VH-VL binders against q9zst9. Designs and how they scored, part 3

Target 1, 202 residues: q9zst9
Amino acid sequence: ATLTPNHVAKSLAGTSVYTVSNSDNEFVLMSDAEGAKSIGLLCFRQEDAEAFLAQVRSRKKEFRGGAKVVPITLDQVYMLKVEGIAFRFLPDPVQIKNALELRAANRGSFDGVPVFQSDLLVVKKKNKRYCPVYFSKEDLEYELSKVSRSSKGVGVSQHIMVGSFEDVLKKMELSEKSSGWEDLVFIPPGKKHSQHMQEVIA
Short names: E, the ipSAE of ESMFold2; O, the ipSAE of OpenDDE; V2, 0.75 times the mean of E and O plus 0.25 times the DockQ between their complexes.

## First folded at step 2 (VH-VL; framework fv_ustekinumab)

Design k16 (at its last look DockQ between E and O 0.22; V2 from the best seeds 0.00; counts 0 for: pae E 6.7 > 2, placed apart)
Fold by ESMFold2, look of step 2:
Structure k16 (fold): chain C 202 residues (1-202), chain A 121 residues (1-121), chain B 107 residues (1-107)
Amino acid sequence: as target 1 above (202 residues)
Amino acid sequence: EVQLVQSGAEVKKPGESLKISCKGSGYSFTSYWLGWVRQMPGKGLDWIGIIYPGDSDTRYSPSFQGQVTMSVDKSITTAYLQWNSLKASDTAMYYCARSYKYFDWLGFDYWGQGTLVTVSS
Amino acid sequence: DIQMTQSPSSLSASVGDRVTITCRASQGISSWLAWYQQKPEKAPKSLIYAASSLQSGVPSRFSGSGSGTDFTLTISSLQPEDFATYYCQQYNSYPYTFGQGTKLEIK
């Protein structure tokens, strides 16, 4: 048996992204480059969603008076995929830069939303193992400085691994409950893992 | 400092059993798959399989399924490769290697030094 | 099983040369390909993962490219320590098969 959608959604609790809604609190969708599909834009930075709002207001009269930037949590986004709404993430460009630096000198593009994890950081609570996954490399580096003697240099980065959020989600959905993938907990930008786990773990 | 230290060379006769080891240190043992790779004399690399120390989940190459047993003792951060009845064709160098659990697409990032197994009359 | 075919099987080159080794998968493996270097009497060493990402501590003269079924490893300026056997490996689908190897020898 694979992990349930509710389990995957719970692992995402507390992380907000930003999108634009109309005056009826419906998400603004945009056509993809080919015009064939409606796609919701989900920004990890609020200022990117504000830029999108400005673009929407300048192009469409019906949004000028009522459209606004709204937060939505990733667990809510995950649940909305069953409704057939396609979403595209706009990652924080700082985290894209961090991901490219970890992927070394061939300076390719990074596809997807970067997430960061360290094998040095595993949390046990209530007889259960949790493996925190960060959207912010800087937050992970802070936590590593509390457990590592090498807190400022390349040594800390040697313990940080980068992956794609989209790939991690796909693997969680395909994995069985005893596989260790159920141990993942996503840590919102700007939160310490202990604070977050206190809020979301019973 | 990440280390995968394998047990020493073995000289055995056909039909004997053998268990070789790979001890990991300097990292979270249960954050990685442990893999085993065979290299026959003068030949390339053969993927034997991987084992996850957290629950002993194993994935064998079909060529090795039923021929060898992988196991782990996570309390001493050690993985094992075991034969119940060795054949002369098992003569090879055996490597352990690790692959990150959650970003499995990273391949084997660290390798042990190898254990030479010689099976002869 | 996904078969991995390396080309050439062996290759002679001089220090300073640019060397290219290819690896072809029997079906699409996206970018889930690694390259390894093995010197005589030594364990393999990871060079590249995810087709193009350089492993930590590997010199920048090594690079990888490709996706789908066709992949290359390039050494931009060959050094004396680069004479070795090189293997590709796919890790898209079990079993995680290796290529047969490419032996790089001094000319």
Scores: ipSAE 0.061, ipTM 0.647, lowest interface PAE 6.7, mean pLDDT 83
Fold by OpenDDE, look of step 2:
Structure k16 (fold): chain C 202 residues (1-202), chain A 121 residues (1-121), chain B 107 residues (1-107)
Amino acid sequence: as target 1 above (202 residues)
Amino acid sequence: EVQLVQSGAEVKKPGESLKISCKGSGYSFTSYWLGWVRQMPGKGLDWIGIIYPGDSDTRYSPSFQGQVTMSVDKSITTAYLQWNSLKASDTAMYYCARSYKYFDWLGFDYWGQGTLVTVSS
Amino acid sequence: DIQMTQSPSSLSASVGDRVTITCRASQGISSWLAWYQQKPEKAPKSLIYAASSLQSGVPSRFSGSGSGTDFTLTISSLQPEDFATYYCQQYNSYPYTFGQGTKLEIK
């Protein structure tokens, strides 16, 4: 059996993103490139959501008085996705830069939201493995510095793997429970690994 | 350069114990899964299992569970496959191979040269 | 266990030919499939992972496709060095089973 939506959602708990809502607390949707679907924009930075709000206000008069930036957690977002709502993530440009630096071959563009992980940070508790996945390279590096003698530089970078959040989620959804993909835990930006893991395992 | 170097060929009798080795180099040994694959003479590949050198977590094929033991010595970046009592049916080429789990580069990507194990009376 | 069935078991082809090998899983394995090449008395070599991604250093004439249960390895223009036995492997669930192999021989 594949991972359940609830399992995937649980792995995403604690991470906040930002979007624009109207006066009725409904997501402001935009048309996709093809004009076929309405898509909600989710920003990893609040400032990007504010910029989006400004655009919405400029284009749609009906939103000038009631639209606002609101936070939403990724687990909630994921459940909405499961219900059929389409979203597009706007990643942190800093993390895009970090991802590009790690993937020398893809200097041109990175598609999706970067996520970072290292097997050096895998933990086992109660005979269960947990693989932390970070939205912030800096957060991961901080944790690596605690477990490795490797200082900043090439030595640390070789222990960091980078992927697309969207791809990882897709793979999780398609994976069997016995594949190991169930071990992934997404660490909220700025949150200590130990603290989050305690919350997840509890 | 990533390399997996396995121990030399073994000739044994039924009932004897055996431990073959696979030394990894050129990468973070404790950060990648290592797997073992059996290939009987003239036959295909059989997945034995995988071990994570970082914590010695293991996954065995049901067919090999209890028949072999995987282990590692992190200090010398070496993985081991061992039998307590060999059978004639254990005669085969044994490969170690590196595997990764959580991102796009999945499956075995690097292989050892193999260790031939011959068990005969 | 997931059974992997390759087709054909053996194949004869000539240099320059387009060759296709198929692998079928007994159940859905998404894209968790790898292809390997093995020459006589040599260790297997990794060709493709995630059903369609080429391993580093593998010639572009090799390609993989498929998802779910049906997968294909294609060699667009067979070269002399490509005569070997090819194996698929699923890593969707333990145990990570191999196909029985496809021997590609020179015609």
Scores: ipSAE 0.067, ipTM 0.674, lowest interface PAE 3.5, mean pLDDT 89
ESMFold2 (binder alone), look of step 2: mean pLDDT 92; pTM 0.941

Design k4a (at its last look DockQ between E and O 0.20; V2 from the best seeds 0.00; counts 0 for: pae O 4.2 > 2, placed apart)
Fold by ESMFold2, look of step 2:
Structure k4a (fold): chain C 202 residues (1-202), chain A 120 residues (1-120), chain B 107 residues (1-107)
Amino acid sequence: as target 1 above (202 residues)
Amino acid sequence: EVQLVQSGAEVKKPGESLKISCKGSGYSFTSYWLGWVRQMPGKGLDWIGIIYPGDSDTRYSPSFQGQVTMSVDKSITTAYLQWNSLKASDTAMYYCARRGLWFGELFDYWGQGTLVTVSS
Amino acid sequence: DIQMTQSPSSLSASVGDRVTITCRASQGISSWLAWYQQKPEKAPKSLIYAASSLQSGVPSRFSGSGSGTDFTLTISSLQPEDFATYYCQQYNSYPYTFGQGTKLEIK
């Protein structure tokens, strides 16, 4: 059997993003560029959501006052995605820069939200092996420096792989039990690795 | 460093059996799938399958199912590819390769290859 | 099974040229695509993972792009050591499948 939506959502627990809600606690959706679909904007940085709020308020004559920035966890976002709500993420620009650097001198765009992993940092619990997947490359580098005697900086980054969060989620949805993809756990920015792994694996 | 060292070239006749080997070192052998890839003379790469040394679980390409057998001896960190009855069409270079983890589930390290020649 | 169609089958180019090689999947594979380089009588070497990310130690003149079904490998300024056969491979789902290869020869 494939992984359930609840399993995928559990792997995302603890990570918050920011969006705008109206005074009735309903998410503000916007039309895409074609005007055909409603899309929710989810920001990894609070200040970007505040900028979006300002944009929403500039449309004030159609939209009542009382809109505010609210946090929402990625597991909640995932369940809304399962319900059919479309989202556009606004990633942390630092993490986009980090992702592009792993593509060498290539200055192209990175499609999607970058996430980072290393096969040198696999957590064992309950006779299973878990892959911590980071939204912050710096957090992963910190953890690698604690277990590695390799050269500082560039040597640590040579053990880091980058992927697209959206592609990882799709892969998890399509994967069978025991594929290893049930063993991914997403690590929130700034959270201690061991604490988070223990909270979500339990 | 990760190394995969394969057994030497083989010259066989149709109908004979054969078992070729791939010894892994420099990594946790039981923690990574190991794959086999065929390359017929002058042709491209064909995925044969992968085996998980930890429990010997296998996944075969449909075109190779029943044609070969993959196995492993984890006590000596060695994987095997075996034919019970070789055919001339089995003449090819055979590579073993390690499958990486998650984002890197491609073949990141390759053995040097084993040339198998089957001629009457 | 996901079929990988690679194009062209062969091409000639000169040192310093920019070349592109394309690979098309018969169904969506997100970005789970690898590129390999193989020189005569040698094992393949991985170049690109996840469609666009460089393997460690691979020169930055190599780049990959694409998502879904259409992918490209680009070499921005060919070097003598780049004349080889290139393969794409999807690792989105079993069975893993390779493109038929593109032989890049000196003009």
Scores: ipSAE 0.560, ipTM 0.817, lowest interface PAE 2.2, mean pLDDT 85
Fold by OpenDDE, look of step 2:
Structure k4a (fold): chain C 202 residues (1-202), chain A 120 residues (1-120), chain B 107 residues (1-107)
Amino acid sequence: as target 1 above (202 residues)
Amino acid sequence: EVQLVQSGAEVKKPGESLKISCKGSGYSFTSYWLGWVRQMPGKGLDWIGIIYPGDSDTRYSPSFQGQVTMSVDKSITTAYLQWNSLKASDTAMYYCARRGLWFGELFDYWGQGTLVTVSS
Amino acid sequence: DIQMTQSPSSLSASVGDRVTITCRASQGISSWLAWYQQKPEKAPKSLIYAASSLQSGVPSRFSGSGSGTDFTLTISSLQPEDFATYYCQQYNSYPYTFGQGTKLEIK
């Protein structure tokens, strides 16, 4: 059996993103590249959402008084996705830079929202394995510094894996139980690992 | 650098016991599943099973269940495959391989293999 | 058990050729398929995981595609070092069964 939507949503709990809503608390949607589908924009930075709001106000006069930036958690976003709402994420450019540096692939671009993992941060409690996934490289490195003698250097970097959040979600949806994908836990940016893990495990 | 180094070739007789080893280095040994694969001479790959060194959780192929035993010694980051009584049909190359943990990886690193020859 | 059937069992090609190997599962395995390359007297090398994800260090001329039951490994432009035996493996469910292999020989 594949992972349930609730399981996937649970793994995303606690992480906030930002979007623009109208006076009726509805998401402001934009057309996709093909113009065929409406997509909600989700920003990992509030400032990016503010910029988006400014653009919306400039382009659509009807939003000049009632539109605002609102936070939403990723688990909520995921449930909306399950209901058929399409979203596009705007990642933190700092994390894009971090991802590019780690992949040593000077491709000049990274597709999607970067996520970071390390085998050194795998936790097993109550006979269950937990694999933390970080949206912030800095957060991951901070945790690594607690478990490794050296928090910085080539050696530590070798234990950092980089992936796309979108890809990870897709694979989670397709995964079977006991495949390992059920063990993923997304760590909210800026949140202490220990605190979040306690909340997840409890 | 991730490495899996296996023990040397073995020549045995039917009925003898055998334990071959696979030492992992360059990664968190207890965090990754480790698999074993058999390859009979001139044949394809046969999945034997996998073991999780962290808690010694195991998954065996039905074809190999009860025929071999997987184990680990975490203190020296070594995995073992053992037979209590070898058969001539056990003659094969045996590989250990690490199962990647992240982003849907499977066997990403392989040992060099251990040749086991069982003959009268 | 899930049976994996590769096609063809063997093929001959020339350097520069586009080569495609197929793998069919007896039942749906989503995208949980891996491809390996094995040269004579060597251990297998991982090429593709999750049906289409390229393993680190593998040349971009290798690509994987497919989902469900039908999968393909493609070498866009065959190089001399690519002559080897290729295996697919499903890991949707235990046991993680292999295909019988495809031997790629030089024409």
Scores: ipSAE 0.042, ipTM 0.678, lowest interface PAE 4.2, mean pLDDT 89
ESMFold2 (binder alone), look of step 2: mean pLDDT 94; pTM 0.955

## First folded at step 3 (VH-VL; framework fv_ustekinumab)

Design k17
Fold by ESMFold2-Fast, scan of step 3:
Structure k17 (fold): chain C 202 residues (1-202), chain A 121 residues (1-121), chain B 107 residues (1-107)
Amino acid sequence: as target 1 above (202 residues)
Amino acid sequence: EVQLVQSGAEVKKPGESLKISCKGSGYSFTSYWLGWVRQMPGKGLDWIGIIYPGDSDTRYSPSFQGQVTMSVDKSITTAYLQWNSLKASDTAMYYCARRGYWFGEGYFDYWGQGTLVTVSS
Amino acid sequence: DIQMTQSPSSLSASVGDRVTITCRASQGISSWLAWYQQKPEKAPKSLIYAASSLQSGVPSRFSGSGSGTDFTLTISSLQPEDFATYYCQQYNSYPYTFGQGTKLEIK
């Protein structure tokens, strides 16, 4: 048996992304690059969604008066995706820069939404192990700064690993409970992991 | 510096018991899964299992389930691999290795030097 | 179980050559693949994890690519110390499985 959609959704609870809705409070969908499928655009930064809305308004008169940027949480997005709605994520460009700096930046671009993790962080609550995954490298660095004070100034960035959110999510979907992937919990940008863990595990 | 130091070579007869060790240092021993890998003479690598030292939780390869026992002693940061009754087919090099954290949670980032186990009559 | 097949089983190359080694999974493993180097009479050494992430301390001439079922390890300019057997390993699901190995011999 694979991990349930409910388990995967719980690991994504609390992270807000931003999309554009019309005057009827419906998602604004766009054609994919091939023109074959309708997709929703989800931005990790509110200002990116605002910029997209402004561009749409400049080109489509019907959006000038009633369209707006609305937040939606990743667990809600995941459940809509399970029900058949396609989405494309627009990552925070600061996090793309961070991912390229951790990998050989001269080798090219980063594909997907960057997520960050450290081998120095494991959270145990109620005799269960949780592995936090960060959407913000800066948030992870902040948590590691508390640990590195007791690590005699070892380089914080040497303990940070980067990957694609889309690949991690796919792996969780395909893995059985005994795989260890059930231990992952995604930490919302700008939130302390202790606060988030209290909300998710309580 | 992360190090895994394994016990010395063993020569045993079929039916004898054996317990080999792997001592970790330079990292938080209870925070990482530790794996065991077998390499028969002239052959490739076979995964035996992994153990989490913090709570002794184990995952075994189906091929090795019931044939060997993994355990740990947290007080001396040491993991063990044990046989109750050795067979000639157990002759191999045995490696312990630390499992990487998350993108490498199934890969082994640091390896012990190996323990050669020879079982012959 | 997921079967890992490496190609070629052995390869001879000259110092300075670009060398590629391929690994194929019997089913999709996303990017959950690692590469190891094993020199004669030594323990394996981690080179690459998550298909393309270079292990700290490994020379930049090593690189990995691929996703799904087909993966490649590349050495851009072969050095004498690169003589070794190379193994891929999937960690998409239990049990973890290794390829049979590719022996790289210096000409």
Scores: ipSAE 0.013, ipTM 0.518, lowest interface PAE 8.5, mean pLDDT 82

Design k3a
Fold by ESMFold2-Fast, scan of step 3:
Structure k3a (fold): chain C 202 residues (1-202), chain A 121 residues (1-121), chain B 107 residues (1-107)
Amino acid sequence: as target 1 above (202 residues)
Amino acid sequence: EVQLVQSGAEVKKPGESLKISCKGSGYSFTSYWLGWVRQMPGKGLDWIGIIYPGDSDTRYSPSFQGQVTMSVDKSITTAYLQWNSLKASDTAMYYCARLPYWFGSGKFDYWGQGTLVTVSS
Amino acid sequence: DIQMTQSPSSLSASVGDRVTITCRASQGISSWLAWYQQKPEKAPKSLIYAASSLQSGVPSRFSGSGSGTDFTLTISSLQPEDFATYYCQQYNSYPYTFGQGTKLEIK
């Protein structure tokens, strides 16, 4: 059996993203072609959602009177996606820069939301294995600095893997329960994995 | 350090059985998938399949399903690849490789040195 | 099965050259592609996973890019130890499949 939607959603609990809603608490959607498809925009930075709101208000009069930036957690987003709502993520540009740097000078664009993971970080709690996945490279580097007690200041980045959040999520959806993908837990930006794991598996 | 050490070269005749091994050390053996790859002389790499040592779950390539059997012995951190009846076309180098849990599910991050299997009459 | 096609099948280069190897999947594989290096009579060595992430201990002159169906491995300044055969491998769908290999030779 593949992983359930509830299991995938639980791995995403606690990470806030930002979108724009109207006065009826409905998502303000973008069109990718004239009336062909409606897509919700989710920003990892609140300021990016506020910029989007300003654009919506300047271009569409109907949204002047009650549109607002609304935080929503990724587990809620995932459940809405399961129900058929399409979303696009706008990543934190600092993390895009970090992902491109890990590509070792073969420049290009990074497609998707960068996430970071290390094979040096395994959390075991209540006889279960958990594999933290970070939205912030800096948060992962901080945790790895505590693990690297013998080789200070060298090679930490060599143990950091980078991937696309959208691709990782898709792979989790297609994976069997004993594949290891069930062990992933996404860590909110600015939060220590120990705090987050305490809350998720309480 | 992580190491995968494979058994020595084998010379066999068609119809004989064979079991080759891959011993893991320096990591949690039951926490990583282990894969097998064939390389015929002068040819590229062919994926045979993977086994999860924690519960012996297997995934075979359709080309190898029924031709070989993958198994593990957790007590000695060893994986096996077995043939009941060898064919001349089984002549190849066989590699074992470890698969990580995370972003590398399906990639091979550590490889054994290989076991050369020669099947001839 | 997903077919992986590498281009070129072989190439000759000199130390210091920039070398580019391409890998194309017969269907979309997102970022689920790895690159391996194999020297004569040696086991393959993992270079890149998730299309663009360097395996620990791999020199920074190696880089990968691409998504979907088209992928590239680049060696920015070829060293003597880099002459080898390179393989791509998709791990999006079972069975996992390798490209046919690209042999990098001294001119």
Scores: ipSAE 0.005, ipTM 0.507, lowest interface PAE 10.2, mean pLDDT 81

Design ko
Fold by ESMFold2-Fast, scan of step 3:
Structure ko (fold): chain C 202 residues (1-202), chain A 120 residues (1-120), chain B 107 residues (1-107)
Amino acid sequence: as target 1 above (202 residues)
Amino acid sequence: EVQLVQSGAEVKKPGESLKISCKGSGYSFTSYWLGWVRQMPGKGLDWIGIIYPGDSDTRYSPSFQGQVTMSVDKSITTAYLQWNSLKASDTAMYYCARRGLSSGDLFDYWGQGTLVTVSS
Amino acid sequence: DIQMTQSPSSLSASVGDRVTITCRASQGISSWLAWYQQKPEKAPKSLIYAASSLQSGVPSRFSGSGSGTDFTLTISSLQPEDFATYYCQQYNSYPYTFGQGTKLEIK
């Protein structure tokens, strides 16, 4: 059997993203890149959602009366996606910069939400294996600096893999038990994996 | 549930004034644009304009600018379409409709229509 | 003003048929097009927005496609309740404009 939606949602627990809602608590939708579909915008930074709200208010009067920035966790977003609601993520620009730097050169743009992993970082609790996936490269570097035997830590980035959150999620959805994908746990920006694991696993 | 309820049918003579209504319920009336659409007997849909109830800002079709007036009374969540002097060519079904937010600029909910007949 | 032209103005079809209605804009409107269904003596009902997105509660046999100037509404397997007049509407710019309508009649 493939991983359940509940298992995937649990791996996403604890990470907040920000959207814009109207006074009726309905999501403010935007067109996708092709202009063909309405889609909800989810920002990894609260300030980006506030900028979006200001932009929408300057163009459409209906968003001036009671429209607001609303936090929502990624596990809730995932369950809404399972129910058929389409979303687009606006990533943290600092993490876009980090992803481009890890790709040996600035390539202009990065498609999707950057996430960072390392084969050197695996957590075991109660005889179960957990592989943390970070939304912040800096958080992963901090953890790797503690397990690395390198005195300088400069070689740590050679063990960091960058990927798209959207692609990782798709692969997790298509995976069966014992594939290794069930081991993933997403770490919220600003949290240590040990702190987060205590909150979502125990 | 979102509902738009319009006033009843009207029979008038040329030169008379008329004001028809559209009452919204089940949503934040001041947060959505409300549109008016005309349909002449046996003909298609013709856009008159939209009004934003929060501040009474209006956008009219050039064909209707100066011929009709859109207004709202926020206290009773009601929009109005008014003529100062009716013409026989004003004979039509008039619909009000809410412009959606989540669905884009689609008119997502419609009133049942008000039939206006102007004859001498 | 942007002129919307529908084709055909009327067509006859049988239950179970695949029906296609087209709508053409006089200038580019990207994907800012809606489709409505109207039954005799009733108010219009919204079917599709942004050219291809189904409004909540609309059966999956309805689909829309197109961008720019040429748009299509398709009913994959016509049902008795689908006999109605269909209208396209652009909302790319003011004034909003409707097509003249396509009347779908039972054959």
Scores: ipSAE 0.000, ipTM 0.440, lowest interface PAE 16.6, mean pLDDT 81

Design m1
Fold by ESMFold2-Fast, scan of step 3:
Structure m1 (fold): chain C 202 residues (1-202), chain A 120 residues (1-120), chain B 107 residues (1-107)
Amino acid sequence: as target 1 above (202 residues)
Amino acid sequence: EVQLVQSGAEVKKPGESLKISCKGSGYSFTDYWLGWVRQMPGKGLDWIGIIYPGDSDTRYSPSFQGQVTMSVDKSITTAYLQWNSLKASDTAMYYCARRGLWFGDLFDYWGQGTLVTVSS
Amino acid sequence: DIQMTQSPSSLSASVGDRVTITCRASQGISSWLAWYQQKPEKAPKSLIYAASSLQSGVPSRFSGSGSGTDFTLTISSLQPEDFATYYCQQYNSYPYTFGQGTKLEIK
């Protein structure tokens, strides 16, 4: 069996993203590039969602009244996506910069939301293995600084792997039990893995 | 240090049976899937399948399903690849390799290879 | 099955050259692509995982890029020990498939 939607959702608990809601508390949807599909926008930074709201309020009358920025957690987003609602993520531009720096050095674009992982950071609780995956490279670097045998810091970035959040979710959905992908736990920005895992595993 | 050590070269005749081995050390053997890859002389890499030593669950490439059997003996941290009846077309180098985890769930450590020659 | 096609099949280069090898998947594989190096009569060695992440101990002159269907391996300044055959491999879905290999030869 592949990983259930509930298992995937549980791995995403506790991370907030920001969207725009109308006066009826419904998501504000936008057309895709072809104009045929409705897509919800989810921002990793509240300030980006506020900027989006300000832009659309000037151009569309329906947003002037009761439209507002609302937080939603990624586990809730994932369950809505399972129900058929399409979303587009707007990543934190600091993390886009971090991902590009870890890649080939040449500056292009990064497709998707950057996430970061290290083989040096594995958590065992109750005889189970957990792999923290970070939305913030800085958070992972902080944790790695505590486990290194060397104080040099020269090799820290060599142990950080970067991926696309959307690709990781697809991989989890395709993977079987015992593949290791069931080990993943996504760490909210600004939170230590030890604190977050106490809340999620309990 | 992670090591995968494979059994020595084999010379067989068509129709004979064969079992080759791959012994893991330096890691928790039951926590990682182990794969087998064939390389025919002068050719590229061809994936055979993977086995999970914790419960002997297997995934075979469709082209190898029914042609070979993968198995493990956890007590000696050893995996096996077996043929009931060899064919000349089985002549190849056979590699075992550990499948990593998470973002690195590719073949991260490889055995030295076992050369199997089937002469007719 | 996902078919992996490398180009070129062989390439001649000199020490100090920048070398680029490409790999194309017949369908989208996200970033789930690995690169391996194989020297004559030796087992393959993993170089790159998740399309762009360098394996521990691999020299920084090696880099990978791409996503979806088009991927590249670059060696920025070729060294004598780099002459080998290079393979891409998708690990997005079963069955796992390798490219046919690119043989890097001395000019």
Scores: ipSAE 0.542, ipTM 0.807, lowest interface PAE 2.2, mean pLDDT 86

